VH-VL binders against Interferon-induced very large GTPase 1 (GVINP1). Designs and how they scored, part 7

Target 1, 242 residues: Interferon-induced very large GTPase 1 (GVINP1), of Homo sapiens (Human) (q7z2y8r1479to1720)
Amino acid sequence: DKRLFVLSILGLQSSGKSTVLNALFGLQFTVSAGKCTQGAYMQLLKVEETFTEELGFDFVLAVDTEGLRAPEHSNKSKDRDNELVTFVIGLANLTLINIFGENPSEMQDILQIVVQAFLRMKQVKIFPSCLFVHQNVGEATATDQTMDGRRRLEQKLDEMAAIAAEQEQCLDVTCFSDVIRFDVNTHVYYFAHLWDGNPPMAPPNPRYSHNVQQLKSRILMTATQESRGNIMKISDVKSRVQ

## First folded at step 5 (VH-VL)

Design y4 (from z3 with heavy chain Y34F; framework fv_zimberelimab)
Fold by ESMFold2-Fast, scan of step 5:
Structure y4 (fold): chain C 242 residues (1-242), chain A 122 residues (1-122), chain B 110 residues (1-110)
Amino acid sequence: as target 1 above (242 residues)
Amino acid sequence: QLQLQESGPGLVKPSETLTLTCTVSGGSISSGDFYWVWIRQPPGKGLEWIGSIYYSGSTYYNPSLKSRVTVSVDTSKNQFSLKLNSVAATDTALYYCARLGYDSEGYWFDPWGQGTLVTVSS
Amino acid sequence: QSALTQPASVSGSPGQSITISCTGTSSDVGGYNYVSWYQQHPGKAPELMIYDVSNRPSGVSDRFSGSKSGNTASLTISGLQAEDEADYYCSSYTSSSTYVFGGGTKLTVL
């Protein structure tokens, strides 16, 4: 029985989730992959034996969800999305929330579901970490534009947290950072295109490479901090997904 | 099977803006690692690459056209579009959309749309 | 105007081999192994015949082969057939991270 760090990713269908996961982990590290009955795809990655003691786990389980509801879907789709999101967040040590584009308004329903799920987890003393990944950032996006994006996301998350807290009568929650540990300046990553020019000789985009490295560092830091308090065994995961 | 189809006006007046749209079917514009391109061919002449776009919105343009050209993508409609400003008679051409594939060894344009003829005249 | 030089026309008889050249500079054909070739029949879109100097995509006859020496890339068609009559264009990557094409070669099967 080995120790497992569980990483989940949520997002819309075709929002580039697989590109982010492949950039982080690559196909070379996959031990096994499969679909579970809840509509999630799981990929098991083996940690090199020389690092297992330092990290406190033997494997990483990456959980990728089927695409969440499109905006045009009926109210019944919200129930499915709520169940899937709650399951995936509950399973994970760290959840990546993948947002397509710079304006989170198109993701409003999904962000609301995510905030409500984290609030429910807080009530049962489960405190998973989360990171936001924004894709579809323009080629020449100025620093000002990314700051505006972060500000809008923070305002939206705070609004949703306040609404959820009122509905659940949680007196200690007034903004999103009360629901889960969150800093919009350090927990949000913006990804542009991989290449800084036309292929096949275009150099890698330095901003993309830098953001991948920072995201990897954050994931490892989170995994290391959780290694003594929240790491599960492979048998525990199998019993929960069957 | 992946197919590309151009649409837009066949006739544009000098100094106006040409707008063309490419609709992708049989596959997603945001899946895989591909760029989406516009290439034109004036009657009886050779091919000219206009510009490329990745589904993230990153664009790359032919320097000779960069001041007049904009390429955009709409992943929700599985389409990408070309705007060419201040057209002149020399912009009369067949306009093709195509997919740009690549690997560590090279690049290729495949598949291509059927092409749409744009005539610039008064 | 085209960045890459091709002969305007070539001709051959059925069953023969013909070669079409594509000459550039050290900033395109000579600098990289990133050359592709396209066949265009009248009234049709171009079709990929060769990429990466000498690679054939699935479905392209092995009668078509590509090569490169210095600043010149070549497309060779063996066992020439009537349906090979078309315009042929070479394309190359450039040091400016752009794509350029040759002027095109009209192949006539006699």
Scores: ipSAE 0.134, ipTM 0.605, lowest interface PAE 4.1, mean pLDDT 77

Design y40 (from z3 with heavy chain S104I; framework fv_zimberelimab)
Fold by ESMFold2-Fast, scan of step 5:
Parts: C-alpha cells; structure tokens; sequence
Structure y40 (fold): chain C 242 residues (1-242), chain A 122 residues (1-122), chain B 110 residues (1-110)
C-alpha cells in the first residue's frame, strides 16, 4: 500500500477547474483516471521515484468535482452539490476552491456551500487545508484590483460564515477565520489570464506559467507538511469512495 | 434538452462579411463549464474548427483564419456569433455551432446545431 | 485542410469488425491523449461517438471502441450493422492549442 496525497478541486459550474488541474499536473505520469460513484472525477498521478522521500508520498490523487457543472436549478441539485462538496473536502489533504471573478451570484453559491461544509467539519474537529484560486480577473491596475478582490472575497466569506454559524447555533464563530485557518493574502491566488489557449490544456505563457509555478510550489509545500502529520494510503481512499 | 440552432444568410458576396448567430435553448450559455464553438465543412470535404469562446468573452481562433474571424457572445440573449471578413468562394461551407465540453481527460464537441449552408457567390 | 490522415474508405459485412485509423504526429495524436471520433450520416450534423481516446458518451453502442498506439488512434466497430454506414472523423488537440480533424473515412456496409 503506498502513501497518497489527495488534492481536491472545487468550483462553480463555470470555473474552469479542469484547466487548473491540467496546468498543475499535466505531462506527469498518470496511472489511473475515471469517475467514482460519488460523481467526482479522479486522476491518480505517480510521483517520480527520486522525489518520493523528499515529498513524503508516492502518489497524488487529484479529484475534480464534475457534478457541479450540471446546469440544474432544483433543490435536489443543491443537495447533491452539498453532499459532493462535503465528500471531496473530507477526502482531501488540500482543497483548491476555484471561483470565477465576474459572476457574484455564482461566487456566493459556491462560497455558501464550502463555508457550510467547513463549519460542519469544524464541529467534528476536522480542519482541512484550503486555497482559493480566483480566475478571469482584470489586469489594468493589477495590484489595486487584486487587493480590492481580496477584501471583497474576505467580506463574503465572513458574511457566509456568520450566516452558517447562526443557522447552526455556533456562537463561537463570527468570521471565516474562526472556521478554518485562512489568510486572504497567502491563501488566495489571482489569475488575470488563466486560459491562454483552448481546453483541455493552456499552452505555456510566461505570466501564467509563473503564477502556476507559485501555486504548484505552495501545493507541494503543503503536501510535504501534511504528509508528515497525516498520510493516507490508497486502500483508505478506495474504502471511502466505494 | 440542450439545443443549438444556427441562423444567418444562405448567400454572401465575395469580399463581404459573413455573420452567423447560434441560439442556445434548453440551457444557459453562462451556466456550466463549457466553451462554444464554430466548425465548418465545405461541400464534400472534412471538418475545420474555426474558433471557440467562453461566456466571459475569451476567444481562441484557428491560426489560418485568425486575421479574418471574430467570435462574440451575448449572454443576455443566450447567443454567440461568428463574423468572417473578406469572404471568398473557398469559404463556401456548412457552418455548425457546437458546445465544447472538457475535463482532465480531454475534450468533445456535443451537442451540434443542424448546420447552415453558406454559399459565397456573386 | 485536414492535418490527420484517415483512409478515404473502409468496408465490411454485417456482423464483421472493422477498424479506422487516424494518424498524426508527436505534436497532436502522439503528444496527447485527447482524441475524439464523430459519425456523420448524409445530410446530418456529426455526432460524438468516442472522446478522450476510448470513452463512450451515454447512448453510444458498446460496439464502438477507441484506442491509441504512438501517433495512431483507432476506432473499432464490432458487429457491423447497416446503420453504421456513414462518414467517420477523428479529431485531436495540438501543441499549438488548436483542434484538427482527419480527412474522414467513408464506411460502406456491404
């Protein structure tokens, strides 16, 4: 049984999350890929043998939430999304939360589901790691626009946390940082031009490549830290998926 | 059920601009993680990808057509459109609109519109 | 026009199996596992038969299967039926972040 790092990607139906997954892990050796019974798409990547001891794991399991792509507007669709999100967050060592920059209503939907899932996990003393990836952000005055975007996201996360806490009668939660370890300056990545090419892959772009390398480095750093404290085995994931 | 339908002129004169519109029904163009594409087929010939658009306005074009083609999207009308400038007889073809799906495994074009024949002739 | 090479025609008898090849280079078919296949009946739009080399969409018969070896992708149709008579096109992603199609293969069911 080999050591496994699980990376989950959540997003809105229009978030481009599969492009992020391909950009981070493209051209690596894929051992297996397919859909699980919960509706998520899974890709198992083998870590090059020379790096397994340094990283502390043998495989990366990347989980993409294809179920969130369905254009459904029923209450059952929302219940399914809640179950899927809770499943993939619970499965993961690290969760990437991918959001689309220009649609506030779609952003609110995913943030609400995610915050509720994290709050439920906090109540059972599970504290998963997360990073936010914000796509399709304007570039005219990048620093000021990115700062405004971070403040707006933090305000929305705090608002959703307060609402979820009220619904769950949790008086010790007043902001998102009470739910999970979060720093808006280090846990949010903004991509002005994430897609400089057709799906399923984005071609090399110096700006995009630099941002992807920074995010990838952060993911690997988190994976190394997590693998020392909480290592999964492939058999553990199979049991939880089935 | 998602349906795509092309509309536009059946005849365009050489050197003019061809404009086609695809109307999406049974689903929202801004909902889901999809691109929207134009593909053409000259009579008796194979398929050629023209261009793709994401509902945010991001576009990607076939390099052989890039100088002449523009794809745009109107999310309020649930439509996307193709403009092809300076048309010639070689642009005579059936023009299809389609949805472009993708995931970490790859990509696919589905569903397709029924196609509209555009003849370039004086 | 077409960047990928397909045979112009293939033929088979009902109940037989046939294979249609799609050959590219290391910058398209050989470089990526992003190959799809489309069936086109006369006067109709193309319909998706296979995506990502070997995956079938819902509603497509399990008689259709896809594979790839090196620079060549293949579509195999088992248990040939009269309604399989159509034109078949392969498509691949390229290193230029574009999509290319094969020249098409006319399948005749004798």
Amino acid sequence: as target 1 above (242 residues)
Amino acid sequence: QLQLQESGPGLVKPSETLTLTCTVSGGSISSGDYYWVWIRQPPGKGLEWIGSIYYSGSTYYNPSLKSRVTVSVDTSKNQFSLKLNSVAATDTALYYCARLGYDIEGYWFDPWGQGTLVTVSS
Amino acid sequence: QSALTQPASVSGSPGQSITISCTGTSSDVGGYNYVSWYQQHPGKAPELMIYDVSNRPSGVSDRFSGSKSGNTASLTISGLQAEDEADYYCSSYTSSSTYVFGGGTKLTVL
Scores: ipSAE 0.132, ipTM 0.596, lowest interface PAE 4.3, mean pLDDT 76

Design y41 (from z3 with heavy chain E105S; framework fv_zimberelimab)
Fold by ESMFold2-Fast, scan of step 5:
Structure y41 (fold): chain C 242 residues (1-242), chain A 122 residues (1-122), chain B 110 residues (1-110)
Amino acid sequence: as target 1 above (242 residues)
Amino acid sequence: QLQLQESGPGLVKPSETLTLTCTVSGGSISSGDYYWVWIRQPPGKGLEWIGSIYYSGSTYYNPSLKSRVTVSVDTSKNQFSLKLNSVAATDTALYYCARLGYDSSGYWFDPWGQGTLVTVSS
Amino acid sequence: QSALTQPASVSGSPGQSITISCTGTSSDVGGYNYVSWYQQHPGKAPELMIYDVSNRPSGVSDRFSGSKSGNTASLTISGLQAEDEADYYCSSYTSSSTYVFGGGTKLTVL
């Protein structure tokens, strides 16, 4: 039975999420054909044999929520999103939450659903890991912009946690850090515009490359820590998907 | 449903500047990982890519037009615009705005505006 | 101005198959698998038919297929219908990180 690391990505836009996944895994992984299961696009990535001992796992299962917040969804889309998000977070060793643009306020519905899912998981004593990826940041004073962005994101997460706690009648939860271990200064990654040229083969923006390497290092650190404990086997994920 | 619509003068005099605007409705220019593009088509001829812009303001131009072309974006109005300097009769064409999508496997132009005819004549 | 060569016209009868070629160089069609095809009816904007050489977007009939061999990409339309009568344009990425189009092919359904 081979060792498996499960990485999920959630967000409103499919194309932005795919760019991040390709940047993270394009050079060290062999990509298998993907398939869609219960609204989640799943792709098995085989780690090159030369890296499996170094990383502590043989495969990565990448899970993408392509259908989340699609315009075609009816007034029932919020209920579907809740079920899909809970499934995806429950399946993963690590979940990436993809935010596009510089202001997270447009994503308050998705942040609320995500926070509700983490709160439900906490109640059954499942403690998933998450990282936020904020794409397409890069104004003239980039450092100042990311600092402001971190403050706004933390405020929104705390707001969503309070709302979710009231709806779930959790009196002990008042902010996002009560739901999951979170530090806005270390668990949020800001990605500048990817290309210094026309897609699909233009040279990467150096700032984007730096951010990819920092995120990749964090993902690998998390995966290595899981390997020392009890890394998941492929048969375990098959049971959870069924 | 996302829709793009071009607007601007139908007639421009030689040596003057052509200015066109594309209005995006049914979606935001600043939402998603897309470029916004101008493409033209002289009557009875093929298509020519003019330039692309990302909502951050990053621009990329056809080298044959780079000295005369400027593309800009106004996210507050959900619009992007084309300025083409020193026009000549050879700049007479249907001008289209379009969205540029891409992934690791390729790129595509979709959707397109309906196009606006610009005639360069005295 | 176009860099890619397409035949000016092609014709076929209903129910037949036709193929439209798009020929470039190793710096565009031959160097990359980044080819797209567009259909343009008279008085209308172009519409995406094929991207990434052979992929169909949602809503495009499976009668349309794309392929590539060396420096030549091809669009094949099977089971020709009257509504297929239109101009067809290919597009390719280039080694200069730009986009080029073919001269266009007028399809006539006889």
Scores: ipSAE 0.124, ipTM 0.615, lowest interface PAE 4.2, mean pLDDT 78

Design y42 (from z3 with heavy chain E105Y; framework fv_zimberelimab)
Fold by ESMFold2-Fast, scan of step 5:
Parts: structure tokens; C-alpha cells; sequence
Structure y42 (fold): chain C 242 residues (1-242), chain A 122 residues (1-122), chain B 110 residues (1-110)
């Protein structure tokens, strides 16, 4: 009966999701890994004993999905992707939403799927935690440019929330913050070239290493806060996955 | 005991798509400890890294080939594949699949498949 | 052209030592200790001989050693034997998080 933190990661195909998981937790600490029946890839990671008390959990279950497909250029079922996303968000204590590069169309596609899933979760009174990770945003993104990016993301999230609410006839939802507790200034991370690279995990670029360590620290702090009063047991996850 | 074996057509016409598959035996491709790669060797030239893939589907490509190359993985068959679009005579080469090992201090390609010769001609 | 420069050929007699150089820039060989070396016999796939500049995988003879100085990595083969006759390729990580290879060196054991 060990304590378990479930971390899910979502993104379009080829968004570098597995590199994030490797950078955050390290491959050498994997206890088991494999594909589940719902189409997600799962890795069970053992937390080093010296840190289990500080973090509040013994294991991390990292859930990675087969990359989501954009509707316009994909032959993959949209309904299948929506069901997978809803399952993965519902299972997780924290969901990372990976946006790779600066493609506005790609961003709109992932945001639409994610907002619809959060709205569905809200209707069954499940309020998952999420972080948006915008990686490979250009080599030298200025602070002002990052601020503009946050404003644009918030605008798009509000737009997607309004559309989803109208389709579901939810008159009490007018913006994204009505769907989930979210602050664009604290729940969005913009990193140039973060996780854009090949192994080894040792930092060939000092800037890359610094960014990875900084993000890892922030995600673990968020995980500690989320797990403090609401940690799952392995038996609880078995009940949800079955 | 881990073995990699390339398969695919030996001849491809110019402008068509080359598709190669690597079958992994004696070990699981769904291991988080390794990446899986394609490397080619044109006649009379050295080795060129094409791309890498992790079993979850995350890919990294040689920038010179990125617009034409797609690497995919099929964990149910323990295989990964290369698609190279719009081939030309300059794509004629021996194509190898290999495992990419790494640690915090470096990387290495081991083991390698035996290689398959692909000739691009009409 | 190959990103890393190797001599096209080197030769030696049985029992002698030879060294193969691999020269890059500060963005690859000079910037990282991530150099590996591969041996390729005619009609065969490359085989790993050295990784992380100087580490030997299990099963590789201690006659093979690697080193690096500045922008140049070196593979040294001592006590040359006829079976060492092969093509040798170096590989390095780059500042763009990619992998590059040398042009290859043909070793002839006279």
C-alpha cells in the first residue's frame, strides 16, 4: 500500500513528451514500464527513500500518450483521441500539457481537446491540476515576448472554453477559469530549446541543463502541494485503471 | 542475444517513398533505457545519422533530412520504421538500424543491424 | 562532406602502434567528452570499440585506447594484428544535440 503520484503528459505527435519524463525522473529509477489497454504508456518510478517524506509519495506513475493527431492532416480517429485524453486527465494528479514550437494551429488543436476534457471533468466534479509547458519557443525569446505569449494563450483558452460551453449549453462558463482553477502567470512555463535534444541526459548545453533542473524543481514542488492531503494508493489506481 | 534486422525494398524509384523496418529480437523495444536509430552509409562515404526514436513515439531528426524523414515505432511488433520521402540517387546507401545507449557521461550505438542496401534508380 | 576530419588511410606493421585522429570544432569534439569509435570490416556492420572518449565496452581488447586533446580525438591501436585491418569511424555529439561522424580511416596492416 504505497503512496502514488500520477503524472500525465499530453501533446501532439512528436512533441518530445518522453524526453520530459526522462529529464524529470531518470530512466534508471524505472520499476516497470509498458502500454496499458487504453493506449497510454506507463512508467512506474520509485522515489529515492531520502525524499519520500518531503514529497509525500513513494512512487510516481508517469503516463504518456501516443501523440495526439490534428484533425486536418490526420487519419486517426478524433473520438479515440478525445476518449484517451479524458481518461488520462481523469487518472492524473497533475497533467502536463506540452506545446512544441510556435505553430498557432497546433496550439489551437491541443487546447481545444484539453479544454473540452476539463469541461467534461468539471461536469462530474473532478478538478484536475494542470501545467502548460511551451517548449522550443525560439532561441532567444525576450521577457516581453513571453508576456505576450501568456496573454495569447489565456485569450485562446478563454475562446475555447466559451465555444465548448456553448456546445454543451453550460451558461455558467464564459472563460477558462470557470472550468478549472488556472493562473496563466504561474501555470505556464516557456522555455527555448528545453527538452529539444538527443541523449545523453548529461547537459551538453549548460543552458539546457539549468532549464531542465529549474522545471523539475517547480513540477516537484507542485506535486508535493497537490499530494499533501489527497495522495492516492496503488490500490486506488488499480480501481481507476480497471 | 539482442539482435536487430533491417527489412525493406532494395530498389526504389526516384521521387517515391522509401520504407524500411527494423525488427528487434532478444529484448524489448519498450525499454525506457534506450533509443532506437537509423544510420546510413552512401557508397564511398562515411556514416550519417538519420534519426532517433523513443518507444513512446518521441523523435529527433538530422536537420538536413528533417523535411523528408519520419521514424515510427510499433511496440506490439517490437519494430521501428523509417520513411524517407521524395528519394533521389543521392539517397542510395546501406541503411542500418541500431540501438542508442546512453548514460550521464555519454552515448553509443550498439548493437547494429547487418544493414540493407537501398538503390534509387529508375 | 563529413563534419569530422579523419585521415583517409593509415598503415602499420604487426606489433607496431598506430593512431587515428578525429578533428572537429568547439561545437562538437572540442565542446564535449562524448566521442565514440567504430570498427567496420568489409561487408559487416560497424562495431563499437570506444565510447565516452576513452571507455572500452566489455570484449574489446585493451590494445585499443582513446583520448582527446582540444578539438581532436584519437584512437590508438597498440600491438597491431592482421585482424585490425578495417575502416574506423569516429562519432561526436554536437551543440545542436545531434550526432556526426568522421569520414572514416582505412587501416592497412602491412
Amino acid sequence: as target 1 above (242 residues)
Amino acid sequence: QLQLQESGPGLVKPSETLTLTCTVSGGSISSGDYYWVWIRQPPGKGLEWIGSIYYSGSTYYNPSLKSRVTVSVDTSKNQFSLKLNSVAATDTALYYCARLGYDSYGYWFDPWGQGTLVTVSS
Amino acid sequence: QSALTQPASVSGSPGQSITISCTGTSSDVGGYNYVSWYQQHPGKAPELMIYDVSNRPSGVSDRFSGSKSGNTASLTISGLQAEDEADYYCSSYTSSSTYVFGGGTKLTVL
Scores: ipSAE 0.020, ipTM 0.424, lowest interface PAE 6.6, mean pLDDT 76

Design y43 (from z3 with heavy chain E105R; framework fv_zimberelimab)
Fold by ESMFold2-Fast, scan of step 5:
Structure y43 (fold): chain C 242 residues (1-242), chain A 122 residues (1-122), chain B 110 residues (1-110)
Amino acid sequence: as target 1 above (242 residues)
Amino acid sequence: QLQLQESGPGLVKPSETLTLTCTVSGGSISSGDYYWVWIRQPPGKGLEWIGSIYYSGSTYYNPSLKSRVTVSVDTSKNQFSLKLNSVAATDTALYYCARLGYDSRGYWFDPWGQGTLVTVSS
Amino acid sequence: QSALTQPASVSGSPGQSITISCTGTSSDVGGYNYVSWYQQHPGKAPELMIYDVSNRPSGVSDRFSGSKSGNTASLTISGLQAEDEADYYCSSYTSSSTYVFGGGTKLTVL
């Protein structure tokens, strides 16, 4: 049986998460792809044999939600989104949380769902790994703007954690780092637009490529660490998904 | 199956601000690497590119209109909008929204909305 | 507005071939291989016919072809048909990273 690293990506509808996922892996490594019964799209990617001993796994299963909707519709819709998010995070060795730039409503919606899911997992002593990705931030190379963005994100995460903890009567949780291991300086990545001007002759954005490589390096480090402790077998996932 | 639809007032008085909205359906405005554009056509005349926006909010404008034009995007509504300040009779035109595609070889405008006629008159 | 020069009108009979020119400068048509062509029927929005000088999108008849030489791009329609009667516009990228259009050409099928 072969060893499997599960990478999940969460984001609201229209968050551009597929662009980052494609940049990280591409279709060249895809063995199979399809939609599972829970509504997530899954791609099975084969690791080159020369790297399997170093990484500790043979395949990567990339799990992409179809985008979480935030319709102001019904309690049943919210319950379904919570179930999907809990399933996806619970299945994953690492979860990427994709946020679209500076849209405050999208940020609040995704953070609320994600923080609640992580808090539920804390209650059963499960501590999933996660990374945050901000896409298409115009001045991703500007330190001041990036630092302001990180501070804002941390404030929102702490706010959401406090609210969730109050709802669940969990008095030992006051900030997001009480829910999971989180460092805003190392667990958040910013991606600028691919082109710095009107296409097709605008120069390529070198920071976009650099950020992709940094994120990929972090993913591989996390995958290597996870493979030493709790790696899944393909047969385990197949029986759970089908 | 991607469709674009313009909406806004058909009549605007001189010196006022024209506001038009384009609604995108059959696809997400933030899906893929596309720009979203406004192009106009005065009656019986040719086409003029007004401006482009990427879903991140990055904007690029025709220099001849830059002092008067603002394009914005609302990804939650799958819409993008045009505001043209201080309109004059010469701004009377059919206004189209369109998607701007591109690759290493070039660019193209496709699909286009049906167009909305805006008349500037007192 | 009409930064690129097109003939105001061209005409042909069914079955003939016609060519529409689009002339610019070294800062647009001559400087880049980024030219597109659009067909506009009366009362309708423009439709993409050619992009990147000579590339045809799916669904466009192979009777339509594009080329470029120096500062002039050309759209050729072979086997002319009644439904080809329309206005045709060229578009080019510029050295200022903007987009410009031609004045348009009215094609009449006699």
Scores: ipSAE 0.076, ipTM 0.559, lowest interface PAE 5.1, mean pLDDT 77

Design y44 (from z3 with heavy chain G106P; framework fv_zimberelimab)
Fold by ESMFold2-Fast, scan of step 5:
Structure y44 (fold): chain C 242 residues (1-242), chain A 122 residues (1-122), chain B 110 residues (1-110)
Amino acid sequence: as target 1 above (242 residues)
Amino acid sequence: QLQLQESGPGLVKPSETLTLTCTVSGGSISSGDYYWVWIRQPPGKGLEWIGSIYYSGSTYYNPSLKSRVTVSVDTSKNQFSLKLNSVAATDTALYYCARLGYDSEPYWFDPWGQGTLVTVSS
Amino acid sequence: QSALTQPASVSGSPGQSITISCTGTSSDVGGYNYVSWYQQHPGKAPELMIYDVSNRPSGVSDRFSGSKSGNTASLTISGLQAEDEADYYCSSYTSSSTYVFGGGTKLTVL
């Protein structure tokens, strides 16, 4: 039986074919891909044979929340999104929470769904690993913006956690750190524009490459820790994704 | 079904400008997230990417050809065109137009036009 | 000269398997998983057979498969048939944000 690392990607709009996955893992090819009944797009990737010893797994199952929308105008859409997010986070060894651009309204909606999902999981003693990835930030002001952005993200997460705790009647939760182990300095990655100029044919942005390597290092550390404990085998996952 | 068709002169004299047009049918040149590209193939040789254009007018060129190449788009006619200046015998080739996916789309050249042979000779 | 190296020719008999290599550098084939393969019959335009190293577009026979190891991508054709006789070209994205092609391989079915 082969070892499997499950990586989930959450975002308002996300694609199952991401250049980031290839950059992170140096993966050779897709073995299989498709959409599950819960609405997530799943892609099984075979790890290059020379890297399997270093990583501690043979395959990566990438799970993407294809078509996730902010649930502002429909209770039906919100219930569906909450169920999908809970499923995706619960399945994963590591969840990447992708925040695109600087639209505060759209960011608040995705954060609310994610925090509520983590709080529900805490109640059943599930503690998923997660990283926040903030894409498409300006290069010129990135350092100052990153510091301010981290503070704002932490404040919003704390606010959402307090609100969710009231709704779920969890009196011992007052901030996001009470829900999941979270450090805004080490669990949030800011990515400048991928391309210097007009995508996709413009030269790659050097800052993007640096940030990808930092994220890769964190993912590899998480994968190494998981390979000695909770790494799944392919036979175990079939009953969970079907 | 999406189809691409090249048109232009089969013979061009040295030092003149080669002009080719690609007509897109069965789909809009301004639809989707695609670039529209020119690729050539000299007789007995391999394929060479010439350049790409987005429907907004943004262009990208092969550095070896950049000083001589201009690609333009006409969304009202659903066409894009190649102009290659100061042609020489080494520019003799089959010229293809094709569609190129980007970003969330796979990076592939599909579909291709049938190709048009351009001979540079006096 | 082409940027990617392919053998000039390869041959096989019906029913056999053949493999065509495409060798570049760490700045193209080795650095990215954006390798595509094209089949060109005499007098025809190239047709996409494989994209993103190993993916097949709809309508392409599962006898065609792609892979990559280091700086070399490979196209494998199993159960070789007479209609597979054609020229095959690989293509890769580069670190300069351009596209390059291999010199082409002529497949002869004996």
Scores: ipSAE 0.000, ipTM 0.390, lowest interface PAE 20.1, mean pLDDT 73

Design y45 (from z3 with heavy chain Y107N; framework fv_zimberelimab)
Fold by ESMFold2-Fast, scan of step 5:
Structure y45 (fold): chain C 242 residues (1-242), chain A 122 residues (1-122), chain B 110 residues (1-110)
Amino acid sequence: as target 1 above (242 residues)
Amino acid sequence: QLQLQESGPGLVKPSETLTLTCTVSGGSISSGDYYWVWIRQPPGKGLEWIGSIYYSGSTYYNPSLKSRVTVSVDTSKNQFSLKLNSVAATDTALYYCARLGYDSEGNWFDPWGQGTLVTVSS
Amino acid sequence: QSALTQPASVSGSPGQSITISCTGTSSDVGGYNYVSWYQQHPGKAPELMIYDVSNRPSGVSDRFSGSKSGNTASLTISGLQAEDEADYYCSSYTSSSTYVFGGGTKLTVL
């Protein structure tokens, strides 16, 4: 029985989530991949033997949620998506929320489901760790642009938290940081397109690579911190997902 | 085009409750990423934000009015309403309804209704 | 809170440029890039002229521009025309998730 760190990735577009996964772990670490009964795609990644003692785990289970945008005309589809999101957040040691593009309205449904799930978990004393990854944002490396984006995201998350708190009758919740430990200045990572510039196929943005390294370091730091408390075994996860 | 129109009594007695309704036409109150807001302007004076509501019922209020104000929404009628309790002469103003946001961002007020004058007098 | 500080009046002649200031604190104008400007003609509802400090909505003349430095946002109107005569209000988002307006500036086109 080996030690397992579970990393969940939530978002609207599967291709965008795959870019983050490949940037962080690469194909070289994949031991197995498949889809669980609940509809999540799972990828088991083996930690190099030389790093297992430092990190405190032997494997990373990356859990990817596909097709979360429910048709607005289907109540059954929304219930399914709520169950899937709650399941993957509950399973995870760390959840990455992948935001694709600059239009907040397209991600509002996903943010609402996610915030509601976090609030429900808070009620049962489960406090998952969460990081936001904002991809394909024009001029994402510019300080002013990322500051404006952070303020907009914080406002939207606070609004979603207020809505969720009212629906769940939580009088002590007024903003998103009351729902989960969150700092918009340190828990949000902005990424421009990999191939920004003119001509369209330019070399990778150097800032993109730096941000990937920072995100990877934050993930590993979170995993190391979690290993001191409680870490899952592969057999524990198998019984939950099959 | 999206249009907002205020309606309600033009005269309210001191200590009573003021009730105003905003009717939204040319678009749905439940579509898009927008808050629906009330703003007032006393005659000859500046603008004051009263409060905002999202179609789900979540509200944000001006702290100076929070103890007296309630904003509600009725998505089936495509309307939202303002109730202001215990009115005084200082509540005499033009009351505007507006949408908060443009293109789903929620950082500015557009469009605005024409405004309705409410006078608080005995 | 308190209203943002604007000059009570400003004036200019046709063809000139004028600037209206809007001063707040680090908890509103200085802390966020969510400043908007509104034009109000007598007897009419306010109309959006500038949003997010410097962005113009469709249909607003490019003679109108916005900027911000520190705790002060500015609305500049170039090529001043008679129809620009109106009251102008700034607005900002605040650290308390509220909105505050300036006291208003009456622009007179001489």
Scores: ipSAE 0.000, ipTM 0.409, lowest interface PAE 18.0, mean pLDDT 73

